VHH binders against 8-oxo-dGDP phosphatase NUDT18 (nudt18). Designs and how they scored, part 1

Every score and structure here is a prediction.

Target 1, 325 residues: 8-oxo-dGDP phosphatase NUDT18 (nudt18), of Danio rerio (Zebrafish) (Brachydanio rerio) (q568q0)
Amino acid sequence: MDSQSSILEENLEKILRGEGLEFDSVAEQVDPVTLRKNVCYIVGAVIFNSKEEVLMVQEAKRECYGRWYLPAGRMEECESILEALQREVREEAGIDCQPITLLLVQEQGPRWVRFIFLAEETGGSLKTTAEADDESLQAHWWDRKSPLPLRAHDILSLIDAGLKYRRNPWFPVTQPVDFPCHVVCQRLFLTFISSRADADDRLWLLMSNNNTSHHPRLPIVVSFRTYISKAVSKLIEDCMPSSYISVHIRGILGVQHNGRIPGKTDGICFNTLVLLENTEEGAEIGSPPSLETDCYRWQEVTNQGLKAKIIERIKDGSVLPFQSL
Positions, changes and structure headers below are counted from each chain's first letter, unless a header gives other numbers; antibody chains aren't numbered by Kabat.
F, E and O are the ipSAE of ESMFold2-Fast, ESMFold2 and OpenDDE, as the mean of both directions, binder to target and target to binder. V2 is 0.75 times the mean of E and O plus 0.25 times the DockQ between their complexes.
[cut] stands for letters that were removed.
The coordinates of atoms that the task and the answers printed are left out; those that the model quotes come from them. Centres of patches stay.

## First folded at step 2 (VHH; from c3, 16 letters changed)

Design c3q
Fold by ESMFold2, look of step 5:
Structure c3q (fold): chain B 325 residues (1-325), chain A 125 residues (1-125)
Amino acid sequence: as target 1 above (325 residues)
Amino acid sequence: QVQLQESGGGLVQAGGSLRLSCTTSGFTFSYYAFSWFRQAPGEEREFVGAISGSGGYTDYADSVKGRFTISRDNAKNTFYLQMNSLKTEDTAVYYCAKDIFGYSYGLTDSYFDYWGQGTQVTVSS
């Protein structure tokens, strides 16, 4: 196979493994994001002890004084996502931790993103009331059954997701990878599956027709002033406006962030798995939707091993969940 | 159009068995996960179990684990819930739901785009 096809397949494998790819292109009209100026990233931890009790922190803030929540807080300048997680858990709960995996990424437009981790205790000791400060009053292990005045009930499903993952992981361990990015964007692993009776499915991938790159690459969509998830729909409207298709954002294959240079590397690239389905009755199933622009092309995935891996991830939903709030 | 339809509910005595079906149409069945939920009178809707598109991953609520089995038949575009050793507390309306993303394991209702209309299961003592 030629060198461009080999490079593409290698890059697709890296994305599937959660390793990411160097971010080397950007839309000229989009300014870099700046942490704490126009984006706010939140980290939160689900940590269990040997009794499957969950680590909880008693809030010191006036609005929720004395109420309980997961250890959580805002990322600060010059931190990786993992460094922010470890700092917040130590500050609020007194506990050292190591991440096991991301459990969920939540967003409310490009300005607000929350990263929820399953993590494990590696040291430290629970913060006591004698150590109370502006970060928290104390920390305790909660048996998940006793009455506890919660700051908000949204954490109950997060705790449940952590328990389910510990008992039966449904996607590969996924942690942020160290690649700088200046915008909040998605690299689209955008798929179409051609289904034929009694024959193997064919898998198509949307590729960018960018003549400024040395090699074929996946489309990148930058989020602007709305939900991050909406950027995918905009791309579909622009390149396939006449097609009867439904867009299914299946989840995240990987998260790329560095954070080392304020105002330059504060962005995040999500490698997002997207499935398109044809909704038109009687439409030919053997071909992907017609593209009404020359900015993109469909590429069939002919490597059988790679095709099988991608289809299995789709069928099993074996991806990090992504929730728009 | 996308449709989900439950069937197989009814009245059964405690200790008995019942099999629910969820027949689907309007999408490629094998690429989606599904979940069963139930809602008892005066209660909030609760997760019962889930199965991935390939069937490689399943999960169950603790209250039904070991008694209920979720399965799928790709040739019939149908999910099933086999309910054994039924108890009076299993009395509820049972719903099937299509997972938007692939397998969210019942994290939130917003992860399910289509729901059946429900089928009543009543377990008598």
Scores: ipSAE 0.414, ipTM 0.746, lowest interface PAE 3.3, mean pLDDT 86
Fold by OpenDDE, look of step 2:
Structure c3q (fold): chain B 325 residues (1-325), chain A 125 residues (1-125)
Amino acid sequence: as target 1 above (325 residues)
Amino acid sequence: QVQLQESGGGLVQAGGSLRLSCTTSGFTFSYYAFSWFRQAPGEEREFVGAISGSGGYTDYADSVKGRFTISRDNAKNTFYLQMNSLKTEDTAVYYCAKDIFGYSYGLTDSYFDYWGQGTQVTVSS
């Protein structure tokens, strides 16, 4: 096995496991993002007690005073995503928690990214009205049936997601991993499956064709002002004929974030699974779409085990949802 | 062109059974999860159930759990909703939908990019 192929396979396996990869290739020419300046990250928690009641907090803010929401708040400087979650839950609800998994990532570009977690209580006591402050008025375990004036109804789907995941996890536990990143970007696990009559499916990955790299690398796309999801579409439009290709962002395989150095490592790298499909009716697709640029190349995955694993992952949809709002 | 088409709806007596089908075209069927929804008159659309691309995962609303079963036939590009022990409360227009993101359990309408036209199910007392 060519040493290069082995390295690629290993890296693919790491990504599939939700692990991080170091990337050197982010063009030094891109300015780092700065938390609370040009990027904003929010964390939220879905936490259940033994009675399947959900932890709710009453808002103290003027705009939504007295309404109820999930524990949620903005990340602060020098904290990890997980630390931010624990801090917010403590501040707003008086509860200590342990994150279990990401449930959903939502984005409106780098200026607004929200991480929703399923978490479990590990200690603390419910915040009471006597402890009311600017963070919250009080916390309560909600039975999900009794009337409660909600700040917004979007939390209902999040609560349901948490409950369903607890009952039957449909994707592997996914937590942010500690890898420094300067920008908000996506490492694309971009796949194309070609099917031939009476033959095994062939799996292709789009790779960066950078002459400076000693080994094949997955493409990285940086988002500056636009929706993170649009960066993928743009890449495809630029490098492939768009008329016959459908782009499907399937979800997130991993989240890389450090956040320890303000203004330097406040970025996020999403390892994103993308599936391309040919939209031409009846076309026996023997090969991936032609590229109009030399910046990328198609790499066939020849390792049968890895191929099967990737295809299965695609079919199962066992990935973290990534929602553009 | 992507298409989803429901069939199998109709009138059935309470306690009876009905099987709905959703036939799809315009994409690789096996790569996507699907969901069933229903909407009763004057009510909001509600999640009924979902199935993953591989069929390995299924989920159901509490109101239909134990009575309804979702399955899929990849060779026919079709997935099904088997409805048993039907109740008058099950009367609704039933919709099939294609998931955008992996397996979404019908968490929000925004997770679906294509919908069928719906099929009427009426359960009489």
Scores: ipSAE 0.592, ipTM 0.815, lowest interface PAE 0.9, mean pLDDT 92

## First folded at step 5 (VHH)

Design w1 (from c3q with F34M Y57R D109E S110E)
Fold by ESMFold2, look of step 6:
Structure w1 (fold): chain B 325 residues (1-325), chain A 125 residues (1-125)
Amino acid sequence: as target 1 above (325 residues)
Amino acid sequence: QVQLQESGGGLVQAGGSLRLSCTTSGFTFSYYAMSWFRQAPGEEREFVGAISGSGGRTDYADSVKGRFTISRDNAKNTFYLQMNSLKTEDTAVYYCAKDIFGYSYGLTEEYFDYWGQGTQVTVSS
């Protein structure tokens, strides 16, 4: 038994289960991000009552006064993502809640991230107009049919996703885990699958050759001065610039954040599932793309159970969606 | 290059049946969810249903549930929409679409990166 292989397989299983891994270090030496100085995190909630009506809040801000939206707001210092969710729903709607799962993670521009949750009501009472304040004017259960002036229509697909998940979940419950991180980054589950008509599929993962420890590690890409989604393209350019490869971010396996030490633990690590496909016409490819650097290597996944789990997640699209706005 | 081609549309009387096909190329078909949409003149595209890459998961719009069935044949890079108990309200151009995420998160066209040319289904009486 190779001790490095056993440790790698344990770590891959943890990531697939959404448990995360402690964040050791990144190869790039960049300053930690700081909440409200150079990153902004938003939480939002999709909450249904027993009639499948959705919780809505009426905006108090000048820019959208009187328009309706999901309960949503900015994360504050020293909060976990889940604490921010519960605080925002209570402040804006008067409702206590418990998260069920993340539904979508979105980014827009460098270091702006929004976390949308499916959650359930656990207490409290709807905010009335008599309780209007700077957070919101009131809250209401919306039947999703009656006319309601919305702040923005982007929430309609979020509400539909919440209903779909509630009725027929298509990815495992995925919640942020409590691990500190100093940067906004992705740990890449970067896959290549080779197929032969007469043989089982073979699965390859890209591994980092950063021999700072005895354990092989998945690559980490930091979002430096660019969109989170574009950081993957930079890695591919650095190691495979002449290959006929298309890069597909399939989604997120997990989210890691702690937030307890402002300016030191305000970062987020996304564990991201990425699929590489060969774009060469008519070719069946039995091996992964050539690497033009020694910074990375391909590792075949030979554990049949682990291979099957990863391929199933890809084939079924059973991952938390990630959207670049 | 990704290509999607629908076939099987036509004229049918209410209560009748049609089977639509979508033949695909230019990507690894079995690793992607596929969806059917439809669009009546002057209206937004409407989600009809989706099927996962393995074929093990399906989802349908409420308006067609129990009447329409999606299936796929990964060996032929083709998926199908079996339409039964057709109503005049089902009259539309039907499109097949490839999901950006590998399984549909949203119900709007912004979540799909490749579309077929469409096939007309007309339900009379």
Scores: ipSAE 0.326, ipTM 0.687, lowest interface PAE 4.4, mean pLDDT 85
Fold by ESMFold2, look of step 7:
Structure w1 (fold): chain B 325 residues (1-325), chain A 125 residues (1-125)
Amino acid sequence: as target 1 above (325 residues)
Amino acid sequence: QVQLQESGGGLVQAGGSLRLSCTTSGFTFSYYAMSWFRQAPGEEREFVGAISGSGGRTDYADSVKGRFTISRDNAKNTFYLQMNSLKTEDTAVYYCAKDIFGYSYGLTEEYFDYWGQGTQVTVSS
């Protein structure tokens, strides 16, 4: 196998495993994002004890005083996502934790991204009312049945997802990886599956063309001033405007963040699995959409093992979920 | 245009069985998880079970586990709920739903973008 094909396949495998890749150059001119100035990252934890009770904290701040929620809070300067998680759980609940996996990534525009983790207790002790402060009043294990005044009910589905993952994981363990990034962006694992009645499915992947590149790379879309989910649709409109297709973000293959230099490495790169679906009713489509630009090209995935892995991830939904609120 | 249509509901004695079907159109069925929900009068809709696009993964609510089985036939764009050992508390309108995310992450209706009209199941004793 030649060196370019082998490099591409190795990079695709790394992305599928959640290991990420060094951040590619961005084609467009964009300013770096800055934590607490134009982006806000939230971490939250779902932690169970041996009885499958969930760790809850009682809110101390005025507008939700006395209400209960998951341990959660804002990422601070110079922290990794995992460091922020561990700090927030310790501050609000008094316990140490080790992340097991991301469960869900949520966005409310490019300014607000929330990372929900399944995690396990590794030490410390529950915060008592005698230790109440501005962070929280106390922490408790909740049996998920007894009445408890919640700050918001959105956490109920997150708790259920945590239980589901513990009992029967449906995607590989996925944790943020330590790669710096200056913008909020997505590296697109953008797929089209062509079907023919008389043959196996063929898998196509959108690749960037680059005047300086010696091998194809996955596209990067920047979401500085648009929602992360909508940035993908803009790329499709720009390069496939004549096509009857819809864009489906299936989920996240990996998360890349470093956070070490405020204003320079506060960005995040999501490696996202995207499926294009033909919206023309009843049509069997044998070829990927025509491209109206030389900036991109379709690459067939001919390695049968790699093709099978990608198709199964799509069909089984074996990816970290991504939700736009 | 996405469409979901349930069928197979009816009246059955406790201890009996029913099989519900949900026929689908307007999307590539095999790429999406599908779920069954139910709603009894005066109650909120509750999750019954889900099946992945390939059919290789299933999940069930605790109240139905061991008695209900979900399956799918991707060639017919149809998935099924086989309900055995029915109880009077299984009486409800049953809905099929399409998962936004490709496999159900949550158990609440905000994770599903298309719903059928529902089919009534009544279990008497």
Scores: ipSAE 0.276, ipTM 0.646, lowest interface PAE 5.0, mean pLDDT 85
Fold by OpenDDE, look of step 7:
Structure w1 (fold): chain B 325 residues (1-325), chain A 125 residues (1-125)
Amino acid sequence: as target 1 above (325 residues)
Amino acid sequence: QVQLQESGGGLVQAGGSLRLSCTTSGFTFSYYAMSWFRQAPGEEREFVGAISGSGGRTDYADSVKGRFTISRDNAKNTFYLQMNSLKTEDTAVYYCAKDIFGYSYGLTEEYFDYWGQGTQVTVSS
C-alpha cells in the first residue's frame, strides 16, 4: 500500500471517529475571525435530572425578563466550547455539569453558531432568586408539563433531541476537539457512491489537489457571508456540472476549536459529511461526476473495511445534526 | 422528482391491526431515514416513528411504542408502519416523510423535505 494511501485512510478514520486533523491547507490569505467582533458562538445545555426534568433558567435580560430558557450564553474569549458551556450553566443555573455530547449545531452563517449539548449535572445547587444577577434570576427543574413562560419554543425540540439521544443514541458521542483554526470553515468529507447492478458499491471522495502537499487532503471551504451549508453547494457548482447532482449535507463528524488566542484561533472547523447523488433517472453511474477544475480530484476508497464503514455511516445517518436557521 | 405515496389506510376496530406502506421514488432510498407522522382532526401533526436508512435504528413516540413497528425494504424503496393494538386515539391521517439530513428522529418538521399526501386511518370503538 502506497504510504500516501495509508495516511489518507488513517486520516479518514480519524475524522470518522470525531477526531481532528491539523488545519494546514487554508490559504493564509483569509482573515482570521475574532470572537465577539465578527463571530458569535453560543452554547446551550440540555440537562436532565433523574426524574427527566429539564434544567431551566429564568432570564434576567430586559427583553425577556422572567421568561424561561435553557442554560445558554455567548462564548467568551480564551475559553473552549466545553468550558463555555460549563461556565454558562454554572453562572445561570448554579449547577456544575459535564457535557455528554453535542446534540445539535445551528448556524446563521459563519457569524452566528450555536452549540447545543446534552450534559449531566455533577454538582452545585440551583440558583435561587436570592442569587439573582445579570446572568439569570433563578434556575428550576422543569417537568416539561407544567406551564412555564418560555422565552422561545425552539427549546422544546432541543429538549426532545436530548431525550431521544438518551434513549437511543443515534450518533457517536461528539465532543469538540482542541485544534486551532483561524476561520469558520468546513472540512468536507464529500462522498459519491456508485452502484452497479450485481457489483459492490464504489465509494469516491472528493480530494483537494494542493500543489504544495503531496498528500491528498479533504477539501476545506470557508464561509464568509452565506450560510455555512451553502458553501458546499457553491463548491460543487464551481467544480462540476450541477444539473443532475444533488448535494446533501448529512451532518457533522467532528468539531475542531481551540479559542485560546483571541483573534487568531477563534475559528471553527466542522468536519462535515456530504453526500452527492446523481439525480438523473436511469443513469447507471459507474463513476463520479466529471470535474471542471484541477483543484479537486476524485479518490476511490478501495479499502473494503473503510468503504463499508463509510457507507454504513451514511445509511445510518449517525452524524451530529447540522441545522441552518 | 421525489415522490412519496402512502397506502394501507382504512377502517379498523379497536384492538385490530393495520399495515401502512410508503412507496418512494426519485432518491436513493437507503441513504435516508424515513419517518411516519400523523395528524388527528383539530390537532397538530405529531411524530409517530422513524427508521434509519439501513433499517438498523428505529425510534417511536411514547404513545405508540410497543404497538407500532417501522420497517423498510430498500430493494422496493418502501417502508412500513405496522400498527397493532390500535386505539381510537390512533385515528388520524398518517403521513410519510423523508429526512433531509440522514436521521433526525422527527425533531422538527423542518428536518423533512418531502411528504406524502397521507392516508386515513380510522379506529372505531
Scores: ipSAE 0.688, ipTM 0.856, lowest interface PAE 0.8, mean pLDDT 92
Fold by OpenDDE, look of step 6:
Structure w1 (fold): chain B 325 residues (1-325), chain A 125 residues (1-125)
Amino acid sequence: as target 1 above (325 residues)
Amino acid sequence: QVQLQESGGGLVQAGGSLRLSCTTSGFTFSYYAMSWFRQAPGEEREFVGAISGSGGRTDYADSVKGRFTISRDNAKNTFYLQMNSLKTEDTAVYYCAKDIFGYSYGLTEEYFDYWGQGTQVTVSS
């Protein structure tokens, strides 16, 4: 087995497990992002008690005064995503919590990325009106049935997602891993599946051809101002302009973030699973779309176990949801 | 072109059973989760259940859990809703929907990009 193939397979396995990979090449040529300047991250928590009541906080802000929302807030400098979550829940609800898993990532580009967690209470006491401050007025366990003036109804789907995950987890526990990143980017686990009559499915991965590194690497795309999802589409358009390809972002396999050095490591790397489908009528489904650039190459996954695992994950949708709003 | 077509609806007495089918075309069926929704007169469309692309995972609304079962045949590009112990409250137009992603559990209608025309299910007392 070519040492290169082995390394690639190992890296793919790491990514599939939600682990991080070190950022080698792209970050040196792009200016680092800065929290609250050109990137904004929000954390939110779905927390249930033993009665399946949801932790809600009453807003103190003028614009939504008295309305109820999930504990949520903006990340601050020098904190991890998990630290931010714990801080916000404590500040707004008086509750100590332990994150269980990322539940949903939402984005409107680097300027607005929201991380929704399923979390559990570990301590603290519900914030009362006597403890009201600029963060919140009070916190309450909501039975999800009683009338409650909500700030926004979007939380209902988040709560439902949390309940469903608790009942039947449909993707592996996913938590941010501590890897420094300078920019908001995606490491693309970009897949193409070719089906042959009477044969096993073939799986192809798009790999970056960097002349400087002898090892095949997953492509990295950087997002600056536009939706993160658009970066993937652009890459495909650039690489396969003549092909009729549908790009499907299936979800996130992992989130890499450090945030310890303001203005330097405020970036985020999403390990993103992408499925490409050829939409051309009559297209031979036996091979991946032709590339019109030498910057990338298709690599067939020949390891049967790894292939099966990846295909299964695609079919089962066992990935962290990624929503562009 | 993506197409979804429901069939199997009709009139049934309370306590009876029906099996709905949704036949699909125009996409790789096994890569997508599929869902059933229903809409009763004067009510909002509600999630009934979902099945992953592989068929390995299913989810149901509490109101139908234990009574309804979703399955799929990927070779036929068809998935099903077996409805047992039907109640008058189950009367609705039933819709099949294609998930944009792998498995969304019917969280919001935004996660679905294609819908069938619907099939009427009427449960009489």
Scores: ipSAE 0.720, ipTM 0.867, lowest interface PAE 0.7, mean pLDDT 92

Design w5 (from c3q with F34M Y57R G106P S110A)
Fold by ESMFold2, look of step 8:
Structure w5 (fold): chain B 325 residues (1-325), chain A 125 residues (1-125)
Amino acid sequence: as target 1 above (325 residues)
Amino acid sequence: QVQLQESGGGLVQAGGSLRLSCTTSGFTFSYYAMSWFRQAPGEEREFVGAISGSGGRTDYADSVKGRFTISRDNAKNTFYLQMNSLKTEDTAVYYCAKDIFGYSYPLTDAYFDYWGQGTQVTVSS
């Protein structure tokens, strides 16, 4: 293969491994996002001890005073996502931790994103009532059986997911990576597959126009004034309005964030696996939908190893889940 | 149109066996995980088990592990729940469901976009 194909395939492999890519500028005219001004990022932790008891903190906030929850809190300026996690667990529970993996990313519109981690204790001592402050009253290991007044029951499914992942991981370890981004956006690993009874599957990826470089790049869609999932659907409607296509956001391959420079690097890029599926029953389709724009083109994946990895992700669903609330 | 149809339910004596089927149409079956859920009267819907699109990965609720087996036949667009050593506590309506995300642990019902109508399983003493 030539140097352009090698660069593309290397970049696709990095995205599949969750490593990310340096963020380029976007063509859309949009103001950068700013932490605590127009975006809010929340971190939360699921941490188990050797007896599979889960770390819980007793809330000090007036509205939920004395009720229990996972360690969780808002990211502060100039922090990475991982730094925020470690700070919040230390402040609320007295515990040092090391992240194992993201378990779930949640969004509530374009201005609110929550990152839930599975993590492990590495030091510190549980916060006691003598150490109570505005952050929390105390911390305990909960056996998950004894009655405990919870702030909210949403954490029960998160705890279960953490136990399941610890026992039998169902997607690769996924950590946020340190790349700056000025907007909330998705880099699309967007697939179309033609399946025929008497031929091998063919796989295409949607590629962006390379105005600034001579090699193909994955498309970026900005979550401008809408939910992240709706921004992807809008792109598809604009590019392929005449096709019987359903859009399936399968999950997140990676999360990119830096946070070093307030107002300039407070954005997030999600590297998102998307599947387009033909909705005509019984139809066999040999080629991807026609594009009604010059901004994008289809690129067939001819590397058999890479094609197999991508199709495995689709068939086995081995990606970090993303939830719009 | 996505369609899911359960079959194979009925009345069975405790300790017996049943095999449920879920036939599907309207989507590329092998690209999606499928799950079984159940709901007893007055109870919340309970996860029973899941199988990945290729069939290479399965997961089960603790209450049924070792007694129930999920399998799929991608050529027939059908997946199955083999239920052995049935208990009266297994009495419920059983539903098949299609996973939105391919294969995920069911954090919420919102992870499943299509559901069957259900099939009744009744286990008598």
Scores: ipSAE 0.452, ipTM 0.754, lowest interface PAE 2.7, mean pLDDT 85
Fold by OpenDDE, look of step 5:
Structure w5 (fold): chain B 325 residues (1-325), chain A 125 residues (1-125)
Amino acid sequence: as target 1 above (325 residues)
Amino acid sequence: QVQLQESGGGLVQAGGSLRLSCTTSGFTFSYYAMSWFRQAPGEEREFVGAISGSGGRTDYADSVKGRFTISRDNAKNTFYLQMNSLKTEDTAVYYCAKDIFGYSYPLTDAYFDYWGQGTQVTVSS
């Protein structure tokens, strides 16, 4: 096995496991993002007790005074995503928590990303009105039935997602991994499956064809001004005739973030699973779409085990959901 | 399904007044902040103003402050933009937007998940 192929396979396996890869220099001179300056990261927690009550916090802010929301807040400088989560939950609810998994990543462009976690209580005590401060008035376990003046209804879907995951985890536990990134970007696990009636499915990955790299690399797309999801589409449009290609963002395989150096490592790299589908009627699905650029190449995954694993993930949708708002 | 629909646009003379409405459906209206935006020809979309879910707080762009007023009727799932002392510079397509939250701090820094189709406001000299 060509040493290069082996390395690629290993890297692919790492990504599939939710592990990180070192971020290679982005070819494009993109300025690093700076937390709270040009990017905002929010963390939120869905935490259930033994009675399947959900931890809620009452808002102290004037604009939504007295309304209830999940423990959530903005990340601060020099903290990891997990640290931010724990801090916010403690500050707002008086509860110590441990994250179980990411439940959902939401984005509204590269400037706003929210990480929703399923977490569990590990200690602390519910914040009471006597402990009210600028972070929150109090915290309660909500039975999800009793009337509660919510800040926003979006939390209902998040709570439901949490419940669903607890009952039937449909993707592997996914937690942010500590890898520095300068920008908000996606490493694309971009796949095409060619199905032949009488043959095993062939799996193709789009790889970056950088002459300078000794090893095939997954494409990285940087989101600067547009929705993260749109960056994928743009890449596809630039690389191949898009008229008959459907782009399916299946979800996130992993989240890389360090955040330890303000203005330098405040970026996030999403390892994103993407499936391309040729929707052309009568198109021979025997090969991936033709590329109009030499910047990328299709690489067939020939390792049967790896191929099966990837195809399973694609078909099952066993990936962290990613939502563009 | 979330729907936002603007109405009330039209032609008005400078110095005149218009009242825009944004009618909403598909969500609990009172739980979300709402905003008005406008886009003039050849210009970027700009923030006009916003109102919190409860209606207790409003923010306005400096360009419209003192002239425009945003209000909402949560019982009718509708919020409004009262535009007074209209100027030719106010000519634009006006859009309503739904915030993902019941509030934003500041409201000018809101994040939006849904937009209306827009209504044309033309102010003639």
Scores: ipSAE 0.005, ipTM 0.269, lowest interface PAE 12.2, mean pLDDT 89

